# VH-VL binders against Probable inactive ribonuclease-like protein 13 (RNASE13): the designs that were tried, part 4

Target 1, 136 residues: Probable inactive ribonuclease-like protein 13 (RNASE13), of Homo sapiens (Human) (q5gan3)
Amino acid sequence: MDIKMQIGSRNFYTLSIDYPRVNYPKGFRGYCNGLMSYMRGKMQNSDCPKIHYVIHAPWKAIQKFCKYSDSFCENYNEYCTLTQDSLPITVCSLSHQQPPTSCYYNSTLTNQKLYLLCSRKYEADPIGIAGLYSGI
Below, E stands for the ipSAE of ESMFold2; O stands for the ipSAE of OpenDDE; V2 stands for 0.75 times the mean of E and O plus 0.25 times the DockQ between their complexes.

## First folded at step 1 (VH-VL)

Design p1 (framework fv_pamlectabart)
Fold by ESMFold2-Fast, scan of step 1:
Structure p1 (fold): chain C 136 residues (1-136), chain A 120 residues (1-120), chain B 107 residues (1-107)
Amino acid sequence: as target 1 above (136 residues)
Amino acid sequence: EVQLVESGGGLVQPGGSLRLSCAASGFTFSSYWISWVRQAPGKGLVWVGEINPDSSTINYAPSLKDKFTISRDNAKNTLYLQMNSLRAEDTAVYYCARDYYGSSYEFDYWGQGTLVTVSS
Amino acid sequence: EIVMTQSPATLSVSPGERATLSCKASQSVSSNVAWYQQKPGQAPRALIYGASTRATGIPARFSGSGSGTEFTLTISSLQSEDFAVYYCQQYNNWPLTFGAGTKLELK
């Protein structure tokens, strides 16, 4: 884990949900460069995560997926569910890093299913993204 | 305010087809799952099916999946129910309902319903 | 499919009384139960969600309780406008299922 982030539905909402999708701040070249700069500043961390996901859907719609979270994802030690829906997602991929603090990201918009991490079994809140569905 | 208004109901012959519409206003329609629920005269509520925001996922009650098709047009803020091979037992008031988990209940807003009567 | 069983089918009560309506699920639905009120000729109205949380605008005399398979809707100090049919619904599993309803009628 490159960044020590407190996993909780509030942090997940703030850092991984953006609906409707907002424009990146002036002075940044790309959506992810603005978002990742904000995230690193807020977390007081110098690490550049290699990948970060942002879902462009209402929090209420995303919460719906964790209401039926009856699976357990061993790798994350959390309950999880595969979204039944394809969701609009921005993938922030690390392009290059120039020390001491500069991280540069590519922003890729896609529409696909996700593996969501849920805070508990049934009636849970989303707390993270385990990964994207590959269809294999 | 949130509103859902059904239309398209009426009298239809057995074996016939009918298309119902549900017009949404007062909320971002394209962001919500919407369900169809029916109620036969003097009977209880029966869930028909639901559709997700981008139409990639549509779930139906198992007994109705081969007879009904749910679709939506987000540009028109409208939900549809295509009903084929109608029989007398399909006679019911058909409601559209907003599917909402933010307050932990399935249907927070309902339309007033449209009556479908299947009779010779 | 999960079967929701409501009892009694009909409950005869007087204004000012307390009414207790039961709903039983054929298997555990956690707390994922909603209650709806329906008056003749009208669409259902959401009353309770998450087994025990009142929906916006619902009077305090309505309360829900339960988890797992046993659920209860209680209406304290009944008002004349409360005579209606009440449905419970589980939203834990697909397909979504409703109970057959309990009719609350004037004694």
Scores: ipSAE 0.000, ipTM 0.497, lowest interface PAE 18.5, mean pLDDT 81

Design p10 (framework fv_pamlectabart; at its last look DockQ between E and O 0.08; V2 from the best seeds 0.00; counts 0 for: pae O 6.0 > 2, placed apart)
Fold by OpenDDE, look of step 2:
Structure p10 (fold): chain C 136 residues (1-136), chain A 122 residues (1-122), chain B 107 residues (1-107)
Amino acid sequence: as target 1 above (136 residues)
Amino acid sequence: EVQLVESGGGLVQPGGSLRLSCAASGFTFSSYWMSWVRQAPGKGLVWVGEINPDSSTINYAPSLKDKFTISRDNAKNTLYLQMNSLRAEDTAVYYCARDYPEYFLGYAFDIWGQGTLVTVSS
Amino acid sequence: EIVMTQSPATLSVSPGERATLSCKASQSVSSNLAWYQQKPGQAPRALIYGASTRATGIPARFSGSGSGTEFTLTISSLQSEDFAVYYCQQYNNWPLTFGAGTKLELK
């Protein structure tokens, strides 16, 4: 695997995989806020991403979805695959109300099929999430 | 020392073909994404395309995809640009560049060759 | 494609003065913005990555700022070797696109 894809895979694991899921009280907003703050620091990006997905499943299970991926996402020659199973995820959505120096997010825990971005066409590793499966 | 050296440029007639080469040295070529960028005389920089280390992913500028082909030979530490159906507007200095590897979406270029001039003229 | 607009097209400044170059994106490119310097007859040289990170070996007088759609390259005190053309480039979306450049010339 090339350097960029290795970095991508590592970053994806670090920033988008939380297994087992850290347990917070119901309604706690700190999960996404903390995660996104960490992510922005790690990625050296001060902008507030509109949405971020966190998967709460074992890495090896997620890797299997990209092993034989052969589909293309809407983006330029990016390989992606639809997960065969729904996965437990936390959706971090940017709040409409933002403080001046931070990014505030709403968190939603759900089970969804995902479009995973894969590092290459075959025997690939997950490097991102393109989006949630909407059935269309 | 990290170095990129382009070659293969020259004068070609409209409708002609040309293959450019970029020889890499001083780094593990097979580990890096590589790009082509061109610059018409007196004009700005235009991204041509990129290729990942194992050639499993190749991206092109939309306007160039049909007549340009990017490839690489890692055993020879060489990047290639096959250009077909060349037109006058393809006249430019063609640079090969190493993609900055630090960022996942980082497609900035940290190392550039000196460029090779391609002139398309009757 | 994302259109990158640089302004001004030409900037005339004196040595020792501050130079401020603008780069605007037609849509958000987050911080995926690079700046390059190009002198006549030479290949471009990377100055800034990620909108604000100086490349290795780049003097501290060069700084980049901004995010989203508005970006700025600042040269705090111009040296004689800084007169060149400067390009911004987004790598947030394919295809990768450059600005038309700003020519920094001696006043």
Scores: ipSAE 0.026, ipTM 0.624, lowest interface PAE 6.0, mean pLDDT 88
Fold by ESMFold2, look of step 2:
Structure p10 (fold): chain C 136 residues (1-136), chain A 122 residues (1-122), chain B 107 residues (1-107)
Amino acid sequence: as target 1 above (136 residues)
Amino acid sequence: EVQLVESGGGLVQPGGSLRLSCAASGFTFSSYWMSWVRQAPGKGLVWVGEINPDSSTINYAPSLKDKFTISRDNAKNTLYLQMNSLRAEDTAVYYCARDYPEYFLGYAFDIWGQGTLVTVSS
Amino acid sequence: EIVMTQSPATLSVSPGERATLSCKASQSVSSNLAWYQQKPGQAPRALIYGASTRATGIPARFSGSGSGTEFTLTISSLQSEDFAVYYCQQYNNWPLTFGAGTKLELK
């Protein structure tokens, strides 16, 4: 999915950065279901995104990756960069084992490199995630 | 009862320093992002900065980041603002504010203190 | 930084009437827009967040609309306690910025 909406750095932080990873009380519906419900409420729509990534690293460390942006991503009209290191990431993916209208998400914790979108304005702040790196 | 109470305001000379405190009660302070907002007499609201629950992320208005420092002590349920190199234009009521909802960087400031006045005059 | 422009600076209306307050952002802030009310000598109170969602305990006569760069706060059937200064605020980008305020006063 192309992300063409204008996303601010604070908005990206609120949707995609969680460091240290928050531990919810037992009985919570799982990390991703809580997070995706919050995200949909903040964006004021009922769409169920197919996939969402959450980075579990300090914001200042993530900001530094955008200082080394090495590509322009035409689909996003922004610069992008592949992170030099793998990062702890939760992947929230829409479950195929539940009705699609339920917006039910599976949560997978992984450690991978990713493609960051870096603002052409606002001091090259990270503003989104274009995808994960495949090491094939 | 959910409350925020600022203290530490007063008269200070130009070039001086002052530390403001914001005492929180009635909620789990350590789970919330907190902000400082100021308002010069007769003027509008100006955001000073914000700090996350474990102090690993702190953001400031660009004009203030080198002279103001935000910190918190979760054991004491207290938010702090250290102000250095004060000038007359820093004269304002300083509010602390809670970001809402719990656990996330929120949508709005849902709880405000009543503010503490800082006056910078020669 | 994102400049928030409020208009009018002052709005004179009578109780029972409708007030419409405008807020314009210098670039898109999506729906990341809040409205606050401030009475003389008091701290601000959150009214609306997400451009259109009322904060807890806010009466139904307050409603917000808009997205992107243009936002409106509407107060239907004004009450005597509604005469105050109203601020909009974007939280889409750091730094967070407020408008200069609209003073709603008794005509």
Scores: ipSAE 0.259, ipTM 0.760, lowest interface PAE 4.7, mean pLDDT 85
Fold by ESMFold2-Fast, scan of step 1:
Structure p10 (fold): chain C 136 residues (1-136), chain A 122 residues (1-122), chain B 107 residues (1-107)
Amino acid sequence: as target 1 above (136 residues)
Amino acid sequence: EVQLVESGGGLVQPGGSLRLSCAASGFTFSSYWMSWVRQAPGKGLVWVGEINPDSSTINYAPSLKDKFTISRDNAKNTLYLQMNSLRAEDTAVYYCARDYPEYFLGYAFDIWGQGTLVTVSS
Amino acid sequence: EIVMTQSPATLSVSPGERATLSCKASQSVSSNLAWYQQKPGQAPRALIYGASTRATGIPARFSGSGSGTEFTLTISSLQSEDFAVYYCQQYNNWPLTFGAGTKLELK
């Protein structure tokens, strides 16, 4: 199991929060191709992540979930919590790469609860997404 | 020329209120996150808070969120800091600073104002 | 909050010498670290962002390095105008935090 690299609340805001959901330039096939290209350009990063999650909600609404983190996610070495509310989320899934520096993504818009990583146990900021809640 | 000019500082009694302004010129103010940073006499820099271009997101240092309010008027190219319930420990030079353009990462405060002094004393 | 620790608090050096300033974060800030120079009575001036990228107009004698928790600012051949206080700042996590500063003074 992959242990995620530590990331910060500001990085999380920049890379995983998009509210209101923006319209990317014409010429991109779907939301995620535009977003991932924009993000990779801004971060000067040539990696093609297999999966990326974007939450379409105000930062203050997301921050409230890290007010109290009742769990510790050992795989990330971070506190974590289940959002309790469903949030509008875009799931960006890597489809293929060609040439080596080009990434192509599928975009799936959904509304789900998710596991947030929090910077500390109380009055914390969100710093990542551990996964989506699947229910039964 | 890109400039930030603070105003509104002065002497205020404990428990009082004061509103600082930061006038921006030479750039598209409405495209940038803006921050306030303070510095007590002889001390280091302390981040106060920031506001995004459309005012939908405002972040504060946790110790200051209950007494300070950040706002902006993009039509006037002006950033504001409303300070309430001031105490002696709030005595500082207050700087406004240009933060990152929306969604750009890897940025520092690249433009700073000259600062405005706030003195809280009886 | 992330605590930024700068060392030494004061560094005494002569013009023409090399100065090395340290900045440590209490947890990883990736490369989201900036350095500022402040002279008495003046506002801070941006020197470095992204741990190693010089801001516009900053002389080549200033260089930044490091990632994660340990960062260094190096001034390769000190000029008289370089005597100032230097602050590091992380912008990886809210709240944004600064180190207490390193005062570079004439020996």
Scores: ipSAE 0.023, ipTM 0.708, lowest interface PAE 7.1, mean pLDDT 84
ESMFold2 (binder alone), look of step 2: mean pLDDT 91; pTM 0.930

Design p11 (framework fv_pamlectabart; at its last look DockQ between E and O 0.04; V2 from the best seeds 0.00; counts 0 for: pae E 15.0 > 2, placed apart)
Fold by ESMFold2-Fast, scan of step 1:
Structure p11 (fold): chain C 136 residues (1-136), chain A 125 residues (1-125), chain B 107 residues (1-107)
Amino acid sequence: as target 1 above (136 residues)
Amino acid sequence: EVQLVESGGGLVQPGGSLRLSCAASGFTFSSYWMSWVRQAPGKGLVWVGEINPDSSTINYAPSLKDKFTISRDNAKNTLYLQMNSLRAEDTAVYYCARETVYTYWGSGTYEFDYWGQGTLVTVSS
Amino acid sequence: EIVMTQSPATLSVSPGERATLSCKASQSVSSNLAWYQQKPGQAPRALIYGASTRATGIPARFSGSGSGTEFTLTISSLQSEDFAVYYCQQYNNWPLTFGAGTKLELK
């Protein structure tokens, strides 16, 4: 078993899945400022990602979507699938940053279908998000 | 396939204004941060600014923030750049570019994965 | 702003050779660095992001390396279609900045 695939799945679970949705401690302006502060501390990087998605659904439900993955997302070199259901998602969008240390985020809660990245090499566990689907 | 098509460039007098458009197709435009990048003839690339999916956040290069305005219409899959008080040094090919917004765990980055063909803006008397 | 310095300004090489292009940041940009290829009269094309990850459709002969302030783009077995201008770009800090480019030309 490749440790990188286990790490990818575990990082996705810990950094992009939050169910049921929790509130971060008082002192943070909005959900995403708390979450992104935690992520940057845990990963020990000073990077301010432009956007981050958090899915508010049970891990087992998310794993089931990958069991039916039938597409290949070439830009990630991984299989992917469109979720059949709209999922509650928080979109964290970078508002501004004060280099070198501070990132400030807007929080938007939405219900959307999304493209999940699924590693078929290791029994199709979810490892990331390739994109969001908005209605035609 | 992902396509970005710029339009609206042309010859404009110094002090004039011009609005550029970028028509997007082949992807969910409303889910992506978008940027404008310019390139003066024979010179390198210069970032102009960016806009988030819902238009609540717009960032500009510090030297351009008081003359350029970026906007978007998600219903029309179109990105705009309004240029005011144009000077000779604004002569450039203007590109729209899609920003990478998804990584292995749902985090976006600032790099540009797709670019339009560009539209030439010439500021001259 | 972070200044990106590319060297050399021009590199003359023959098909089949290996080309090594350098990009230096005035302060650390971690691994938040992208490389682009631009041919005359064409839009830039994404090659590498995250310092070392190839973009979709990019041949294996292109590879990126480095982190912090020193970065390298390597093209292992040059093909005729690889003669172009190459730009590096940091996305670690606002504003986003590009290097001045390295022109890869036929010897």
Scores: ipSAE 0.006, ipTM 0.552, lowest interface PAE 9.4, mean pLDDT 80
Fold by ESMFold2, look of step 2:
Structure p11 (fold): chain C 136 residues (1-136), chain A 125 residues (1-125), chain B 107 residues (1-107)
Amino acid sequence: as target 1 above (136 residues)
Amino acid sequence: EVQLVESGGGLVQPGGSLRLSCAASGFTFSSYWMSWVRQAPGKGLVWVGEINPDSSTINYAPSLKDKFTISRDNAKNTLYLQMNSLRAEDTAVYYCARETVYTYWGSGTYEFDYWGQGTLVTVSS
Amino acid sequence: EIVMTQSPATLSVSPGERATLSCKASQSVSSNLAWYQQKPGQAPRALIYGASTRATGIPARFSGSGSGTEFTLTISSLQSEDFAVYYCQQYNNWPLTFGAGTKLELK
């Protein structure tokens, strides 16, 4: 888990919410390569994040999951909750072969429950995604 | 108009191999996820696997992952299915299908909006 | 893997009548469900996605409903071309899975 990737609610919205999902029908750039290039530039991050999740649902619906979060996630020093419904998400994963100076991402669209990080500092708004719920 | 045309099916002995092709036209092939779906004679539909636009992500039905290989050539607008170690249970019509990339809340993108007419693979001794 | 169970296996109805087809998932698939129509010797055709949204060019007599584990395809005022096999398919999780189909026959 990457605690340094915790961000405020507005940055979380900008980097992790895309509703309706933008389509990239042309070229090899793919959804995630464009997004992750933007994210790395915005965060001034020279590293290649291994995993990034994008939720394709209305922001207000996502906010509701954090309203009554009752679990604390020590790894993140923030409250967290498992979403009650599966959400459409894109998983951006760092590709198998990556040169240290070139980040290339695979895009996988799925519908799954996920663990939201909920800020106790930002009125219990979503500020990150800790991971996906295993379907087991 | 979107067209998907499968080819390469036929009669194969058990243990044999076969490569299926799916020629795509009428859309920007290089921007779409593509799937293979099969249907044994008189039976239902079974998902075989899928491949994303740049071939960096390939997913298979668990029972088929070591036996079948999906690939694509975007320069030729062609999807491929390499099938090895074929057995009688692999006898089916094999369809290529385009996955939608148009989503809204609650729908996802794995709906198959266009299908080819299929190619029959028969595994018989 | 998520098992999709369709019922009935065969449904006999007359043109102009209403047909109701059921699809049940072994665990919640939210609204990530599609319906397909397949006539003999033809490829499947997309009818419904997102449980209730008609695909492009699908007549209004086809309607879908449900969420979670139970879903219904309703065909009102059946036309002669509607007699076919209908499959439901979930895309909530991998592997993608289909039901066994419901054959809609002329009574």
Scores: ipSAE 0.006, ipTM 0.504, lowest interface PAE 15.0, mean pLDDT 79
Fold by OpenDDE, look of step 2:
Structure p11 (fold): chain C 136 residues (1-136), chain A 125 residues (1-125), chain B 107 residues (1-107)
Amino acid sequence: as target 1 above (136 residues)
Amino acid sequence: EVQLVESGGGLVQPGGSLRLSCAASGFTFSSYWMSWVRQAPGKGLVWVGEINPDSSTINYAPSLKDKFTISRDNAKNTLYLQMNSLRAEDTAVYYCARETVYTYWGSGTYEFDYWGQGTLVTVSS
Amino acid sequence: EIVMTQSPATLSVSPGERATLSCKASQSVSSNLAWYQQKPGQAPRALIYGASTRATGIPARFSGSGSGTEFTLTISSLQSEDFAVYYCQQYNNWPLTFGAGTKLELK
């Protein structure tokens, strides 16, 4: 795999994979609030992403979906694939924004099929999440 | 405001050494990949090398790996380029550049989004 | 290393005209391609990344297209401030490599 795509995969792992899902003490403001605060700090970006997805599955279980990508997602300029299985995920959805210091998110834990972005068409690694599968 | 300020350039004799610095401000330096890019007078851009946030990965242009060393001090928000055994062909403006390595959906973009104004290194006898 | 070839080396155009700059890679770089603009005495400025995504603050008249080995930067209607040298750069494979640049000059 290309070196930059490997970096992209690692970045995706860092930002969007949490397995097993971290448990926070009772009274914690929220899984997503903490995560997104970390992301914003790391990225030095005061903007509040509208949605962020975190997958709670082993990396190897996610990788298998990018063995072959039958589609190219033009909007992302990446190959993409729909996961055949539903994966446990946390959906972080923006509630309200108070930049530059705060972004507040709702956390939803669910099982969904995902549109994964893959590093290439064949034998690729996941490098992103384009969205959730809304079909039945 | 993101700022990158190179320093340490100057005139050096062939075979000499020089260490360039790049002072970063306006962003969390320790979170970004940083690169050096050089440009000989009247010529194009040439990638020198890059270093990841924790210095665990350093990549060089193959032709420069043996005599150039990239390092960083995150506590000082500073990127370094140690240049040894300099030759005339190393004469160039040396830029430090920040790499973008993130998207919020996880895919990476690796262009250089911010550049310093560069520091001139002249190797001449 | 992946060799990036830009053409033409120099492009002379008049204000208001369309400019088309080519960048070709010796092997596929997927969409991992960036375009930069450099004016005399200045550092390069990022224009396009991911082959077709405009960087922040870049006017809509700039557009990038292509994938694999062939890429194009298009300036739909040249403004006076657009005359500069333009570089393409791949970040698909180590080492990172730039094209030799295209000088866009006033006709």
Scores: ipSAE 0.020, ipTM 0.638, lowest interface PAE 5.7, mean pLDDT 88
ESMFold2 (binder alone), look of step 2: mean pLDDT 90; pTM 0.913

Design p12 (framework fv_pamlectabart)
Fold by ESMFold2-Fast, scan of step 1:
Structure p12 (fold): chain C 136 residues (1-136), chain A 124 residues (1-124), chain B 107 residues (1-107)
Amino acid sequence: as target 1 above (136 residues)
Amino acid sequence: EVQLVESGGGLVQPGGSLRLSCAASGFTFSSYWMSWVRQAPGKGLVWVGEINPDSSTINYAPSLKDKFTISRDNAKNTLYLQMNSLRAEDTAVYYCARDSPYDYLTGEYYFDYWGQGTLVTVSS
Amino acid sequence: EIVMTQSPATLSVSPGERATLSCKASQSVSSNLAWYQQKPGQAPRALIYGASTRATGIPARFSGSGSGTEFTLTISSLQSEDFAVYYCQQYDNWPYTFGAGTKLELK
């Protein structure tokens, strides 16, 4: 990509955005098992995150949501915004883990609004997902 | 009793094509992922690729995706490997293998049953 | 791709002895590791999966251990039918890869 990104935005882009969505990840049984294995390898992390979100939309479309991120999500100590549109999202939910590092995930494809974490109040870059907008 | 029987191997010239078959019996073939694994003379095992029950997902070893095509006919309980543009380095015994049952809770993935293999020799 | 390294390439042992075979992965494969036995002219046979679980019908003298990058297959009290080549395989990451094998031969 020809955009200069902050380290937080670069990680978000690499780990939480997959567009167009890869429907059949090679060598794995299910989308999330492939993705989560790849992420843990790249981060050299033995932890099994309980949940992970992946957005299936172009990066430039996602960046625009953080242009006016004037709300603050205290739980994350970051600015945030609710996406105006529903987005295709895969939810990776931890189903089972075996010591020391094996993690097994359920993949749920959904279309809904989400709370996007932004690097600052205005003219910001996306750096994470706080959660999904429930009840829709 | 699970049985996998390969056939279709033989001598083929460089640049040629060959189709291997694997006849399955003793289990519900249509419920299992199936794989092909090859072994060059005196060498180790090399995974070729796998196919899911309904043929909607087929995974290949990266170097072999343009050369090999895996397919299956569930009505005939048969797995196929179409091999095109064969070179001397493709000379090997080709095994069909049954992928272990998919179990999300255990996360296991290994080849629990293997056929006896069929020899493909590519030479001029 | 993940590279699997088996050692030794050849192990010479006598019946009744214990054999210990090593398998190392170039990066962590958790417990997603299987072992196979192959006798000359025969197809491979599954021995162990999940690093330590015996496959159906496999005698108790075969045991697997390890996690992450270092794995061991142990055969206690070797029988004559155990002389074969043993392969490890990781199924943690695509593409699935095998080690080059350890040949267990009569001393």
Scores: ipSAE 0.000, ipTM 0.516, lowest interface PAE 15.2, mean pLDDT 81

Design p2 (framework fv_pamlectabart)
Fold by ESMFold2-Fast, scan of step 1:
Structure p2 (fold): chain C 136 residues (1-136), chain A 121 residues (1-121), chain B 107 residues (1-107)
Amino acid sequence: as target 1 above (136 residues)
Amino acid sequence: EVQLVESGGGLVQPGGSLRLSCAASGFTFSSYWMSWVRQAPGKGLVWVGEINPDSSTINYAPSLKDKFTISRDNAKNTLYLQMNSLRAEDTAVYYCAREGYYDSSGYFDYWGQGTLVTVSS
Amino acid sequence: EIVMTQSPATLSVSPGERATLSCKASQSVSSNLAWYQQKPGQAPRALIYGASTRATGIPARFSGSGSGTEFTLTISSLQSEDFAVYYCQQYNNWPLTFGAGTKLELK
C-alpha cells in the first residue's frame, strides 16, 4: 500500500465525512465555522479556504462508490466516479476573513450527487471531492 | 464604534403579534451572525435565536421555534424579530447582539440597549 | 440542552475583597464559556470569552478560569462599580444557554 494513498483517504475521512451529522458543532457556533477552524488547525497556518464539502453518509457507503472508479479526472490527476444517488452534503463557503486567525463561513445543507476522487482505478478508496453534479 | 439599537417593543394583548427591529452601525453588518436574547423582568438571559450573514441559516431555541421568525435586511443594516401568538410568558426585554468570529461564534461581544415587550390583558 | 448552574445565587462582599463566582455545565463545553456583567436597567456587557480571555477594555481584576464543566470568574480587589449580576454562557452547543446569574451585592 502506498503511504500517500493511506494519508489521502484518512484525511478525507477526517475532514470531509461527518455521519451521523451532528446537529450542532462542538466548540463553535455554526457547523462550518467549527469544522473549518479544526481544519485550519490540522493543516497548520493554512489560509481561509474558499469552499469545503462535508458528506453525511456512512464511510462504508462512500467507499462503495470507488469500487468502480474507472473515469479519470484530468484536472485532479486522479480517478473519479459520480455518485449515482444524491447524498446529504454541507457546503462551507467563505463569507469573510481577517487574516491570519479569523475566517467566517456560511453553512448550506443540500442533497446532491457529487464527483468523488478515488485513489486508483477500481477497488479504490475515496480521497476527495472534485465537485457537485450540476445536471449539465 | 459598534452600535445596536432595538425598537418596536410595547404593550400587546395575549395572542397578538409584534415585530422588533435592531438598527446596526459602526461595523460591516452583512459580515456578522446576529442573535436575539430576551430577559423577563427580574429573571435571567434566554437565547431566542440567530441568523447568519446571508440568511441561509437561521437557528432558534427549540421552545421558541414555532412562534418567532428572525430575518435581516443587509441593505438597511437591520435585524428583525417577528413575534406571533404572544403569551404572558413572552414579556421581556429583547436584546439584539452581535456574535464573535470564528472561535467566538455564539459569544456576544456587543449588545443593544434592549426594547421592552409587555404581553398583558 | 446544556444546563448552566451558577453559584451562589447571591454573594455579599465589601469593596477591596476578592469575589469568586462559579459556573457549572451539565456536560463538557470545552473552553467555550463567556461571562457577562449586567447592571440594573442596562444591557449585559461582555467580560470574558473562551473561559479566560478578557474582552476589550475589561480591567485586569477580572479573570476567568476553568474548562470542561467547571468554570470560575474571579474579581480581585472589588470596586464599587463591580456590584452587578454576572451571567455565564456556553457557546459550545445549540441551543446557546445561560446560567441563572450570580448577584454581587454590597455587604
Scores: ipSAE 0.006, ipTM 0.537, lowest interface PAE 12.6, mean pLDDT 82

